# VH-VL binders against Uncharacterized protein At4g14100, part 16

Target 1, 181 residues: Uncharacterized protein At4g14100, of Arabidopsis thaliana (Mouse-ear cress) (q67yc9)
Amino acid sequence: DEPVPTPWPHQFHALMFMNYSGDLSMIDLWYDWTNGRNFNIIQEQLGGITYDLEWNNGTSFFYTLDESKSCRSGQLEVGILRPNWLDGAKYLGQQNVSGFLCNVWEKVDFIWYYEDVETKRPVQWIFYTGREAHIMTYEVGAVLEDEKWQAPVYCFNKEKKSLSTKGALSEFKGYKEKAAL
Short names: E, the ipSAE of ESMFold2; O, the ipSAE of OpenDDE; V2, 0.75 times the mean of E and O plus 0.25 times the DockQ between their complexes.

## First folded at step 4 (VH-VL)

Design x15 (framework fv_fasinumab)
Fold by ESMFold2-Fast, scan of step 4:
Order: sequence, then structure tokens, then C-alpha cells
Structure x15 (fold): chain C 181 residues (1-181), chain A 122 residues (1-122), chain B 107 residues (1-107)
Amino acid sequence: as target 1 above (181 residues)
Amino acid sequence: QVQLVQSGAEVKKPGASVKVSCKVSGGTFSSYAIHWVRQAPGKGLEWMGGIIPIFGKAIYAQKFQGRVTMTEDTSTDTAYMELTSLRSEDTAVYYCARDQSYKTGSPWFDYWGQGTLVTVSS
Amino acid sequence: DIQMTQSPSSLSASAGDRVTITCRASQGIRSDLGWYQQKPGKAPKRLIYAASSLQSGVPSRFSGSGSGTEFTLTISSLQPEDLASYYCLQHYSYPYTFGQGTKVEIK
């Protein structure tokens, strides 16, 4: 039988290099299923830092800490990606990527996912939109300090605004919304 | 053994469209992206874009977005670049080049077509 | 967009000379840079990939080196057949961008 993708560990940290049509960013992904939270800290090459903080109850914040003190917050119908979110993916075979021999899967119309055959770590994933994530580091069991999971006070004092799906990781948000149906 | 063979020279009037082909032989077509690069007479090389099969989508340089369409026919191992609303400034040699379907591994821009001269004049 | 600046725009040298061409990126591109040779009336040909790896079949007098934003193509002993324009290309991010080219002439 064909290989199945490895479920994500309940907690991990990944440093990702992201390329989307020439827009380059470095993303610190802190996945924390155990505490029902997910954090993407996005450093754009020619821009500031954007924080994408999501909670499993659907609470989400997209904010900056620069002088603009921007924050968009809302309640989504979906939480963070579950560990087994790749269930049902179509197996495409093996490819060598960045020195790793990978098993490759596709969730049709969404994503191609590359996993190291030996270690089972993700190596890269590519969204159908053309957004490419190259997984530079992968630290199973790593957890960001609890105090870092707090949105700024101005996220709670401002009138809530509709969350946009057009951000740097909008594909995951869209997929989660479809998966909830 | 890998070879990219392009269609012949074209002469077009301003406002017309042109479709250049690039036939790939001697390799696995679907494993690589075909990109397009142009060169105006006496000028340097300019990247236009490419269709990346694994994305199922083409990526274009902003300058050409809205006027260019890049497609592939896997049944004939042929890539196409169509440029519309031609201007005299579009007079150039258009090259296809093979690149990777992802930004890791090798090869990239390792094989080039011979070029197709497109002349836009009244 | 990443801007690639090549210098010099042209150079003239004698057979046997050591020639260097520099390419500078407006931001870090790791080793995601290639060097291409274009002889008059011909399609470009890849000489170097991954900043320093020599393409199979290319003479060993060609070499590439570089660090993050500054890259150099060296021809250790220029030959008459090396008369050409040379281009660097970053493929670190879209849009891919070429340097403006360096024309190498033999005295």
C-alpha cells in the first residue's frame, strides 16, 4: 500500500522561508495543538513584522507592533489545523528536495506536501496559489513561552474588524473553513 | 539529449497578438517549469514569467501581467507564450528556458530554446 | 523586486588575461545565482549554477564565487572564443531578475 502522510506532532517550531511571486518572508511557525493555539511570526523581506495568532476556539488576531499599532481580530468558525489535517491526501511518489528524499502528497486544489522519508519531518509545501514554504528547521516538542501568546492590549480595545483571508497564510485559513463544512 | 525547439520568426502589427511555442524533448516535461525570457535588439535579458506544473499556475513579471499568458500542453510536451496588444517596444527575441518545478534541487535554466524573433511594425 | 547590478558594463582584455565580472544583489539571495554566457546571435548558455558550481562541459577556466549579495565570475585565462556578453541571474525569488550584462571583448 502507498505511504500515508505523518500527522503533525502536537507541538513544534519551524523556521520557514516563504516565497510568493517574489514576495519573500521568513516565518516562525509555532504550532501548539496541546494548548489549542497557533502562531505565525512573519518577517517580510522589505517590510515589518506581522503576527498571526490563532486559537482553537476560532479567536484570531492579525497585528503589528510598529507605530501603526494595527490589529484585526475576529471569531472564525474554524480553529487551528488538526494534527491529521493531511488525512485523505493523494500520494504522488518520491522526489529529492534540498538533499532530502521525500514522499510527496497532494490535497487536490490546495497543497503539495513534501515529507522526508527517513525522519518524517516536513521539507516543504507548495500551495496551489504558488506560495512556497521551505522548512528550514523543525523542532518537535518546542513550545513558545506562554507570555508570548498574548495579543497586544490594543487588539482588545479596538472595535473588532473582519479578518482578511488575503494575508501571507490565507490558504490555511481557507482550507480550515472548507474542512469545517 | 534535452532540447528545446521554438517556433519560427513572426512579424506582427501593433495591437495584434503572438503565440510562441517551445517543444521539449529528451526529458520529463512535467518535472520542470518552462520560463520565458526576452531580449530587445541590443538590450539585455528580461524575465517574463513561467508556468510551473506542480503549482498548476503561471507566474508573470508585473510588467507583463494582463498581456501575457503562459500555457503547457503535456500531450505534445509543448509550452506556449502568448503576448497580446503588441507594441513596437515588444520587438525582441523570445527564449524559453527550462527551470525546476520548485526552488530546490537542480537543474534550473540549464537548457534554452534557440529563440524566436518577434517583430512589431506597421 | 531584487535588483541585480553588474560591473563593469563592458571590458576589453587580451588573450591569457584574468577577467573578473561582479554582480551585486540589492538583498540577500543565498547561493541562488547563475552565470550565463551569450555569444553574438546565439541563445544564452549556463556557465555556473548555485553561485559556484561549474556546469558540465564548461571549461575549468570559468569559476564563480560569492557571498549573499556580492558575486564574481572569473575567467582565469581569457580565450578568443570567450568573446560574449555575460549575465548573472538571481532565482532566489520571483520575479527572477538578470543583471544588465557585461560585454567582454578581446583586444
Scores: ipSAE 0.006, ipTM 0.454, lowest interface PAE 14.0, mean pLDDT 82

Design x16 (framework fv_fasinumab)
Fold by ESMFold2-Fast, scan of step 4:
Structure x16 (fold): chain C 181 residues (1-181), chain A 122 residues (1-122), chain B 107 residues (1-107)
Amino acid sequence: as target 1 above (181 residues)
Amino acid sequence: QVQLVQSGAEVKKPGASVKVSCKVSGYTFTRYAIHWVRQAPGKGLEWMGGINPIFGTAIYAQKFQGRVTMTEDTSTDTAYMELTSLRSEDTAVYYCAREGYSHDYLKAFDIWGQGTLVTVSS
Amino acid sequence: DIQMTQSPSSLSASAGDRVTITCRASQGIGNYLGWYQQKPGKAPKRLIYAASTLQSGVPSRFSGSGSGTEFTLTISSLQPEDLASYYCLQYKSYPLTFGQGTKVEIK
């Protein structure tokens, strides 16, 4: 019968290579469902570092630590992705990717998800926009220290703005907002 | 448990080349960039360059451009630094150190190798 | 290149004294600054990163402060084992650059 996608572990760290039409970035993903939080630390190949810090209660910060000290904050009605967020995905069969034999699923009009047949680790996912995330490392049970999950003080001194993101982060936030409908 | 273990001391003649190794253990090799820092006797720390293990691309300080090559071997979790056309001024302890390239809170050199003394004498 | 200037170049103090070392960047570097301790004959050890975050296992007498271009490392109560050279490092942009070092001596 058809395989089903493996739920994400409650905590993991992944180093991801992101490619969007030749624009390259590296992302440190710290997923922490147990504590209701998620952190994407994004380094653009031709740009600076951006931090995307999210809590399951909908509180989110998108900030930089450089001289600009920019911060966008907001309250979303949806929390972080659940471990079983791929429930209901359509199975598309198998494909070889980056040396792995993968089972492939699709969330129609949103994302294709690739999982290693042998180890069940995520190998890549591709958004319908053409943005590709390649999972370089995958550390089940890794947790970032509690002190690191604090936005800078200047995030709390600014007026809240409508929270919208660009690039890879905007696809996930759009999906979460769509799911809330 | 995290360790960077470097190769042993070297004595070289002027004009020779030296290749220092840095074997890592206790973490996923591709998660951190490896940088090289040297220190001449009685002097301060000098950054030479670093290599991103995912892209395999290296960046070097201008002073060493053309004389230094940094490489990595993912199959053995080992980084290498080769310095050519050695001069007496290259006598120094050479350190490898890791840098978390995507995570600012882990960026900078949190773990260092023990150092490799390279002596250049005629 | 971003130049890192430390002051003083050396200091002598007694056990129990408060010691302050300053590091100045020629350009704004935000919080991308680390402090390193090097004891004689040893590899450097990270004390502080992100300008003010103490490395796990480092005694609480060490603290860092500052942002932009002016940074300080403070040792609130100097101990004999603190005899070392101290270096700041900016990691905002390449090339990475160290300060010239500050040698701390115990009287």
Scores: ipSAE 0.000, ipTM 0.463, lowest interface PAE 14.9, mean pLDDT 82

## First folded at step 5 (VH-VL; framework fv_barzolvolimab)

Design c01 (from a21 with light chain N32Y N92K; at its last look DockQ between E and O 0.64; V2 from the best seeds 0.72)
Fold by ESMFold2, look of step 7:
Structure c01 (fold): chain C 181 residues (1-181), chain A 125 residues (1-125), chain B 107 residues (1-107)
Amino acid sequence: as target 1 above (181 residues)
Amino acid sequence: QVQLVQSGAEVKKPGASVKLSCKASGYTFTEYYINWVRQAPGKGLEWIARINPSGGHTYYNEKFKGRATLTADKSTSTAYMQLSSLRSEDTAVYFCARDLKYGSWYSSPGAFDIWGQGTTVTVSS
Amino acid sequence: DIVMTQSPSSLSASVGDRVTITCKASQSVSSYVAWYQQKPGKAPKALIYGASTLQSGVPDRFTGSGSGTDFTLTISSLQPEDFADYFCQQYKNWPYTFGGGTKVEIK
């Protein structure tokens, strides 16, 4: 009788409003399990844009397109979140949030996940860090054209890799492993 | 190459203010938060506040709210902390330290990986 | 505020010993724990983040473990350069807080 979270569609776009203790941003999430990739495009309210491009083979890029041409790249032991990554999440019951009646689950050390009871769309994610993501739009089946998935050349330029923190990305496997359990 | 270089030692009387600087080099200044942490003689570490240098958003430890003010200047890659109404208990080494803003799914991929050398502030009559 | 209780406050050890330092959070901090080494007159140096991930350039004799409230830093074979103060830190909740420290001394 206990509800289970709906697996993620294989392809979708979500526009999210992120609130981190008043530090606000808008995020475009392009999830593409079919092609083994996901893309978070993070626009801070009073700042620039950070691009978080991740591949199912574990390749990960965090970059900007401004004059700084910053890129941090690495190789994770785990790929992107699988559609059923919420399997085994702890059900916490129902809660009203943002005008939706939601089923709520917890993945310990990662997230509280809010799903609309009626439509089964995601409504809100609260990360253990205190970051609150509000899902503003949710487009099942949306696809970002392939040319947009290309990391810029300076992510691959060895002259600029001294500015990257390759070893710093190893911790990502822990969060994805816990989220998948 | 990546470094945070802090301003020099300060000697102040009780009731005065101090403004400390922290100049970043060798990395994209807006990719990291800047934190301020102090260490009184023979004591542990105490986090004061953090600034997002992109838009200047700040979060203060309640203990210092109203006395500490953080600012950042993107054009010079420099963060500042002003501490007002100084007391003898504020005698400490003050560090700036960075932490990365974005990891996968907003995980924090590390805590304070780079620290400034510290600035000694002495408050005495 | 989340209190980070670190033990022991000090310990004496010989080169080659296995050293274990513990840190207990007053509430869950998930895996958002870092460990720092600090030598006299110096800034802290990051050793471990995310409870168990080694900072780049840190020898793999340093091992971090734990999740939730209980965390451990282990030095598998103590070296002469490892005699220092060690601090844990949580960075999940505001304000960020540090443990009281552990002084590792030569015996």
Scores: ipSAE 0.733, ipTM 0.849, lowest interface PAE 1.0, mean pLDDT 87
Fold by OpenDDE, look of step 5:
Structure c01 (fold): chain C 181 residues (1-181), chain A 125 residues (1-125), chain B 107 residues (1-107)
Amino acid sequence: as target 1 above (181 residues)
Amino acid sequence: QVQLVQSGAEVKKPGASVKLSCKASGYTFTEYYINWVRQAPGKGLEWIARINPSGGHTYYNEKFKGRATLTADKSTSTAYMQLSSLRSEDTAVYFCARDLKYGSWYSSPGAFDIWGQGTTVTVSS
Amino acid sequence: DIVMTQSPSSLSASVGDRVTITCKASQSVSSYVAWYQQKPGKAPKALIYGASTLQSGVPDRFTGSGSGTDFTLTISSLQPEDFADYFCQQYKNWPYTFGGGTKVEIK
């Protein structure tokens, strides 16, 4: 029988190194299925920090905490990824990635998912968008304190919706939908 | 309103350099990539390069590597493109265009939703 | 480089006509395709992204379809303001590349 992807823990913390065509970032990922929330804190190389706060009700916030006080929000049809979101993915076999022997699965038009054969930890995520995520740390059961799961007050002001935000959210929605299949 | 305003027309001789500017307004400058695209007279569009104004990361079309240099000034929300060793074939209208970096790491950039008005660069002896 | 072959290069149509423009990629670009409208002396204007998503403010008579290698822009009922040049773009792989363009002229 072909191996199946290990469902995500209901709660975990991961640090990721993201390579997007040489544009590098570090992502502090907090996945909390139990409380229906997901948080990506994105540090761009020699740049700013962007916060991607996602709720299982489909609401997402993309904001900064710097002087710009930027915030984009939207309602998506799909909330956060369910623990077993990789179910149905096509098994591609085993590959050695970064010194780890990995099982590899593909969700077409979304992701190639690399999981360490031995530890069942995610090793690498290659998205069809071109982003390559390298899982640097993986801490099962880790939870971010509730007080930090708050979008800033300016996110709730209707005045700063850009046309581009709608487009971005639409694309995000599309990819989430693909992941949810 | 969101807009990109580019510098005025340039006339240069072969071998010279030109530096074009693209001033952004109406949005957070660092949240979008700035791309440069040119269009020769009566021709199609050609992508030149992209810059991330947040950290300054650049990515170039191999065709322009070594000749094109992108920079961005966050304090003035202005992107720049310098093109050196100009040739007659570089005669074109040059556009800057913004490109969403990400809504999430699920999303992808690449589609240009806002364009500058263009800058005509003429290279002639 | 991914070549985007756009066709036709030009077409003549009347107001009210259904217009179809196609773009074929030399290799799969998934749905990472955008369409632009350009009028003389003006910058391109975004119409479609993600192959089928309508840009905000764009009339719904514009529709994009396709995935992989074959893409289509359709104007269901051509309006006077739609006479312009149209370009497809792929942004799946570097370098980003555009189609050769289609000039939609009045018949």
Scores: ipSAE 0.785, ipTM 0.907, lowest interface PAE 0.6, mean pLDDT 92
ESMFold2, look of step 5: ipSAE 0.717; ipTM 0.850
ESMFold2 (binder alone), look of step 5: mean pLDDT 91; pTM 0.936
ESMFold2 (binder alone), look of step 7: mean pLDDT 91; pTM 0.935
OpenDDE, look of step 7: ipSAE 0.763; ipTM 0.900

Design c02 (from a21 with heavy chain H57S; at its last look DockQ between E and O 0.57; V2 from the best seeds 0.00; counts 0 for: pae E 2.1 > 2)
Fold by OpenDDE, look of step 5:
Structure c02 (fold): chain C 181 residues (1-181), chain A 125 residues (1-125), chain B 107 residues (1-107)
Amino acid sequence: as target 1 above (181 residues)
Amino acid sequence: QVQLVQSGAEVKKPGASVKLSCKASGYTFTEYYINWVRQAPGKGLEWIARINPSGGSTYYNEKFKGRATLTADKSTSTAYMQLSSLRSEDTAVYFCARDLKYGSWYSSPGAFDIWGQGTTVTVSS
Amino acid sequence: DIVMTQSPSSLSASVGDRVTITCKASQSVSSNVAWYQQKPGKAPKALIYGASTLQSGVPDRFTGSGSGTDFTLTISSLQPEDFADYFCQQYNNWPYTFGGGTKVEIK
């Protein structure tokens, strides 16, 4: 029988190194299925910090806490990734990645998922967007304090800004849908 | 109003360099990539390079590597493209265009929703 | 590089006509395709992104469809202001590449 992806823990913390064609960032990922929330804190290389706050009800916030007080929000049809979101993924075999022997699965038009054969920890995520995530740390059961899951007040202003926000959210929705297949 | 305003027309000789500017306004400069695209007379569009104004990271079309240099000044919300060793074939209208970096890292940028008005660069002996 | 083959290169149409422009990618680009309109002496204007999502402010007579390698831009009822050049773009792979363009002329 072909191996199946290990479902995500209901709660975990991961640090990731993201490479998007040389555009580097560190992502502090907090996955909390129990409380229906997901948080990506993105530090750009020698740049700013962007917060990607996602709720299982489909609400997402993309904001900064700097002087710009920028915030984009939207309602998506899909929430956060379910623990078993990789179910049904196509198994591609084993590959050595960064010194780890990995099982590799593909969700078409979404992701190539690399999981360490021995520890069953995620090692690398290659998105069809061209982004390459390298899992640097993986802490099962880790939870971020509730107080840190609050979007800033300016995210709740009635005036919504950029045309691109809608576009970005739409694209995000599409990818989530693909992941859910 | 969201807009990109580019510098004026340039006339250069072969072998010279040109530096174009693209000033952004009406939005948070660091939330979008700035791309440069050119269009030769009567021809299609050609992507040159992209810069992340936040940290200054760049990605170039291999065709322009070594000749194109992108920079960005966050304090003035201005992106720059320098093109060196100019050739007659570099005669074109050069556009800057913004590209949202991401809504989420799940989403794909790459569609240019706002363009500058273009800068004509003429290279002739 | 991914080649975006756009067709036709030009077409003549009348106001009210249904116009279809196609773009074929040399390899799959998923849904990472955008369409632009360009009028003489002007910068391109974004119409569609994600192959099928309409940009805000763009009339709904413009529709995009397709995935993988075959993409289509359709103008359901051509309006006087729609006579222009149209370009497809893929942003799935580096370098980003554009189609050769389609000139929509008045018949």
Scores: ipSAE 0.412, ipTM 0.805, lowest interface PAE 1.4, mean pLDDT 91
Fold by ESMFold2, look of step 5:
Order: sequence, then C-alpha cells, then structure tokens
Structure c02 (fold): chain C 181 residues (1-181), chain A 125 residues (1-125), chain B 107 residues (1-107)
Amino acid sequence: as target 1 above (181 residues)
Amino acid sequence: QVQLVQSGAEVKKPGASVKLSCKASGYTFTEYYINWVRQAPGKGLEWIARINPSGGSTYYNEKFKGRATLTADKSTSTAYMQLSSLRSEDTAVYFCARDLKYGSWYSSPGAFDIWGQGTTVTVSS
Amino acid sequence: DIVMTQSPSSLSASVGDRVTITCKASQSVSSNVAWYQQKPGKAPKALIYGASTLQSGVPDRFTGSGSGTDFTLTISSLQPEDFADYFCQQYNNWPYTFGGGTKVEIK
C-alpha cells in the first residue's frame, strides 16, 4: 500500500522561502478553492513585491502596487490547481529533509512534492523549473479577507482582445491529465 | 514601445576591460531578468550571464565567471556588463535580452522575447 | 553543459516549400526549448518558446514540436522574409545553450 498524497485543503495560507538558483524570495500563498482564487505575494530579496492573482474562471494578474503601477493580465483557458491535483503522482519513497521524514512524490515535468509522514503537512516542493519552495508556515483553513483579492484599477485599462496568455497549467506539457484543473 | 538599446561599438586592446550598457524602455525594468549573450563573427550564440534588476542577484556561465560582472541601475532602467582581461577571442557582437521572471510558478524563465540591437566589441593589438 | 545539435547546418529552399529544422539535446530538456530567427547583422527574433508555443505576432506557418531530447521547427509554406538563420536554445539547465544554427537559403 503506497501512501497517497493528502489533497490540498480548500483554504490555507503558507509562508514559503523560495530559492531559484540564488534568486531568493519569501512568498505568501493564499489558496482559496471555495472562492475559486489563488494569490501569491512575492517579496524578492532586497527587491520589490510582485502580486500573482489567479481566478478559476481563467482571469490572471501579475501586478505591483508601487509607483510603476505595473500589471500584466490575461484570460487563461484553465483555472487554479484543484485540491486533488496530486492524484496519480509517482511515489518515490521516503527521504529526510531538514529533520523531517517525508513521503516524496513526482509529477513528471511539474514538481517533486515532500510531505511529512507524521503530520501530513507539506515540507517542500521543487518545481521542474528549478524553483525550490520550503514551507515555513502552513495554516489550514486560513482565509484572506475579500478586499485583498481585488486587482488594482490599472489592470483593466488594457485591450483584452489583443491579450491572450496560456494558463499556469498549460505551460506543463507533461501534465495533460491536470490541464483542466 | 518595448525595447533594449545598447551602447556603441568598442575597440580594445588585449588585457583591457569594456563596460557595455543596455537601456530598457516601454516596460517595468524590474519585472524581467536581463541576460547577456554574445556571437563571435560567423559563430553561434553563447549565453554569458543573467541579472535580476530587482535586488541585483546574478548568475554567471562558469566560462565567464571571474571576468564578467553584471550590474543594473533601477533609476535609469539600465543594465551593464563589464568584461575584463580581454583577448582576441572576445571579439563578438554582445546582446542583452530579457526574459520574464514570473509567467507562472510552473514555468521556467530563459526564453528571450526581446533583444537589444547588439554592441560590437573588437579586441586587437 | 547540454549540447544542442542542430541539423541541417544549411539548406536551400524555394518560396512555398515546407522546411523542417531539428535540434537534439544531449539529455532531456523537457519542453524548455525556444527557437529564434536571425537575419544578417541583426539581433535574434523570438519565434517559439516552450517547444511549441508561438510567440505573439509570429505567423502560424511556424510550428514547433518535441519534448525531451528531440525538437523540430517547421515552416509550412516558406515566404520570402523567412530566408534567415534559425537557432534552437534550451533553458532547462545552466548554462543556457544554443544550437549551431541552420541557414535557410533561396534555391
């Protein structure tokens, strides 16, 4: 009987330390399946803050709140990750990570996922892109207040018919089973 | 208009240094990495290094580590590459190019959507 | 370093021809491959990223395919403006590396 990855709670907050080949950041992940939304607040080391806001209807924003008033927006063909997105992952056994004994799974062309065997909490995940996320806090049931989910007005001044971007899942060609999530 | 405009041609002697500039306009400078790529006459392309203009973090091709130094000035939206201890093999056109840092957490940066016009560096005695 | 072996190094074709250019990576690079067009004395122009995703403003006669180690750029009906050099690039591993190029010439 191989262990099965725990489905993501419908609502949670995680504080993550992200390392991309020496490019460091701290990220607040607010996952809210109940309201069809996902929000990453990305503080770059010695740098600025980028807001990554995704909706289950495919609306996607990457924006800043500084004087630049930057926003990249698009209408994506697929929504946010579903709670059971790890279904069918390949089990790789157990591994110690920073003093946590973890079950490890792989979704080819996407992620290696490390879950604490005792508590069933995520400990780290490593994207095939080379980004390594270390989970610092994990708050099941946490909800970010609705007012914080609103993209700034300058995200809406662009011609939508000329802007078409692929969704997050469409960039992972090996995960066709999950492309609709 | 999104563009990267590079400094003018340079002629240098072996052993000298050169500092090239790449001025960005038409987009938010800190949202993209800036990469440097060179092309020797009649040759292919060779990636040198990348800088994150937000905070100044860098990553170098080992071949150039110790000789190449990347910097960025957010106030002028300008990236710089200094190449030291020049030799004749460094004769090339040097390009800057940008790649998007955050298309999604699930995508890799490294595909360059906009390139500068290039700067010719000639190293001869 | 991942070696990108691009073939052919040169080809001759007529307007309207179907042109196929291949790149083979020395190890898997997933779908992290881009294709560029370069005209003499000019900077490369982005065509394809993610092996198969067309860059905005690029005509749909350009198609990319492949995953893992074998990648193909196809021009379905060659146009006069398509005579140029073409390069593949992997961005899966450090350092980023480019194929040796393919010169597409008028027959």
Scores: ipSAE 0.596, ipTM 0.825, lowest interface PAE 2.1, mean pLDDT 88
ESMFold2 (binder alone), look of step 5: mean pLDDT 91; pTM 0.935

## First folded at step 7 (VH-VL; framework fv_barzolvolimab)

Design g1 (from c01 with heavy chain S104K S107D; at its last look DockQ between E and O 0.40; V2 from the best seeds 0.00; counts 0 for: pae O 5.2 > 2)
Fold by OpenDDE, look of step 7:
Structure g1 (fold): chain C 181 residues (1-181), chain A 125 residues (1-125), chain B 107 residues (1-107)
Amino acid sequence: as target 1 above (181 residues)
Amino acid sequence: QVQLVQSGAEVKKPGASVKLSCKASGYTFTEYYINWVRQAPGKGLEWIARINPSGGHTYYNEKFKGRATLTADKSTSTAYMQLSSLRSEDTAVYFCARDLKYGKWYDSPGAFDIWGQGTTVTVSS
Amino acid sequence: DIVMTQSPSSLSASVGDRVTITCKASQSVSSYVAWYQQKPGKAPKALIYGASTLQSGVPDRFTGSGSGTDFTLTISSLQPEDFADYFCQQYKNWPYTFGGGTKVEIK
C-alpha cells in the first residue's frame, strides 16, 4: 500500500523559510484547528513584518504593527485548512530533500508535499507557482498565547472588503477556495 | 488616484546608460512589486525585471545579463531602472507596472494592474 | 522560458461581432494568465487575470477562459472602443512572458 500524508496536528507551530524566485521571507506559522484560527507572521528580507491572521469563519486580517498601522480585512468563502487537507493526494515516491528521505505527494496544480519518512514531519512544500517553503522547525502541540491572536483595534474600524489578499500561504487559500466548490 | 508616473523621453548613444524613474502614488508603495516591461516599435511586450520596494529584492530576466539595475526609494515612492551598454535594439517604450506584493495579496489581480504611461528610449548613433 | 503563442496576429471585425483570441502556452501555466488591451500610444490595460477573472471596471463582454496550456479571450459583441491590440501573459514561471499580440482592426 502507498503511504498517505500525515494529517496536520490540530495545533502546531512551524518556522518556515520561504523562497519565491529569490524573494525570501521567514514565516512564523501558528496553526490552531482546535480554536479555528491560523496565523502567519511574515518577516520579509530586510523588510517589515506582516501579520496574516485567519479565522475559520473565513475572516482574514492583513496588518502591520508599524507606524503606518496598516490593516486590510476581508471575508473568504472558506476557513482555515482542515487537518486532512492532503487527502487524495497522489503519491510520487520517495526523494531525498535537504538530507531528509521524504515521501512525496502531489496535488495537481497546487503542491508537491515532502514529508520525512521517519518523523512524518513536513520538510518542504513546492507550490505550482514555484514558491518554495522550507520547514525549519515543526512543533506539534505548540500554541500561541490567546492575547497574541488579537488583531489591532484599527483593523476593526475599516470596512471589510472582498479579499484579494492571500497572505504568506496564498496558494493554500486559493486551493481552499477551489476545493470548496 | 492610484497611478505610476514615469520620467520623460530619453535619447542616448550606443554604449551609454539611461536611468528611468517611476513614481507611485495613491497606494502604499512598499506593498506592491514594481515591474519593468518594454515594447519595441511595432513589437510585443517584454518583461525586464521586478523589484520589491520593501526589501529591495530584485529579479531579472536573464536576457539582460546584468545590464538592467532596479532600485527603489521608499522615501519618495519612486522606482528606478538603469539600463547600461545601450544598443539600438534597446530602442523601445519602457513601462513600469505594479504587481501585487508577495505574501499579501491574491495571485496578481490583473497581474500588472497599474501601468505607468511609458518612457520612450531611443538609442541611435 | 514559457512561450505564449498568440493567434491570430491580426483580425478584422465589425462592431457587434464575436471575437476570439487564442493563447497557447508551451507548458502548463495553470490559470496564471492575464489579458491586456493596448491602444496606440497608451500603456496596456488589464482585462483578465487568473485566466477568467474580469478586472474591475472591465465590461462583461470580455471573457477569459482556459487552463493549463490553452487560453482564450472572447469579446462577445465588439464595440467601437474595442479596436486595439490584445496581449496574453503568463505569470506562473519566471521570466514572465507575453504573447505576440493580436491587432483587432475595423473591417
Scores: ipSAE 0.023, ipTM 0.663, lowest interface PAE 5.2, mean pLDDT 89
Fold by ESMFold2, look of step 7:
Structure g1 (fold): chain C 181 residues (1-181), chain A 125 residues (1-125), chain B 107 residues (1-107)
Amino acid sequence: as target 1 above (181 residues)
Amino acid sequence: QVQLVQSGAEVKKPGASVKLSCKASGYTFTEYYINWVRQAPGKGLEWIARINPSGGHTYYNEKFKGRATLTADKSTSTAYMQLSSLRSEDTAVYFCARDLKYGKWYDSPGAFDIWGQGTTVTVSS
Amino acid sequence: DIVMTQSPSSLSASVGDRVTITCKASQSVSSYVAWYQQKPGKAPKALIYGASTLQSGVPDRFTGSGSGTDFTLTISSLQPEDFADYFCQQYKNWPYTFGGGTKVEIK
């Protein structure tokens, strides 16, 4: 009779406050499983904006729109997080967090996930690095207009390359089984 | 063509300060953290501190807190470390090294893919 | 601080030999371990991250394995350019810490 984690809605927008040992940022997360896409817009405290655009076919872009006009792009072996990505997570019981009573799960020593017992909404999650994501707003059913999902032209080159061999989850044991994380 | 190019060797007296530079080229400076690591003669590597060049946030190894100061200049793509109150045991080669801030699902930081050539700091009377 | 205990401190080997270097963490670091090669007077070169993932451009004669507290770096057929110092590093917890190193020498 352990609680089961609530699958993510197929489409939502969340504003997240990020704290990585005092390194602060705000992230707009646009999750869109229906159209196979995921977009993080990352504003660093007193810093720049990084755009992280991911497609379920594995196409991945990290880019800026400032004068540097940088883009890191490639083809990954894994897509975006599936709605049921918490399947198989280890239940750790309940904790009070910021005035919310939460069910807590851990997945593969990578992420600790806190879900409000009453509303079943995410409250926070914490990465292995200690980076904390605090959910400030959670708008189920929100959809970002299609025009905003276009990567800039400078993201494209003659050859697409896989980024999975250079980063992300490729270093975990059984990373293909963990790719739903 | 990704490079971290460090400033030249320094000779200092005990009690002085040194400011080392690390110039990045061939990549977007704000996409990576810059770390400082030292290696004393015949010894292993010791992590000193990290800076986020995007906003200037720093995190220090407790051993160096209060003596090490990291800064970054986005306009020149250059990171700096100042080490104050130098002692003879601070004699070492000082490296800068980068790690990626954002990969898929935020699992990139901590492993250094590119290192600078190192700067030798000698502290003697 | 997580202590990374590396062994052996040195070894002597011939070209073509298989060598194994081990690293033990004082507490679990999951798979958050990197390996570096360093030649005298030069910067460390990244070999492996995530315990077992090769850096781009690193020959596949280098393999990393392990999880939790026990990690190994193996060179399957030692080449002349592989005589160097080797270091492990954990990046699970602050501060990042390194093993004491292994010097791989020509017999």
Scores: ipSAE 0.705, ipTM 0.858, lowest interface PAE 1.4, mean pLDDT 88
ESMFold2 (binder alone), look of step 7: mean pLDDT 91; pTM 0.934

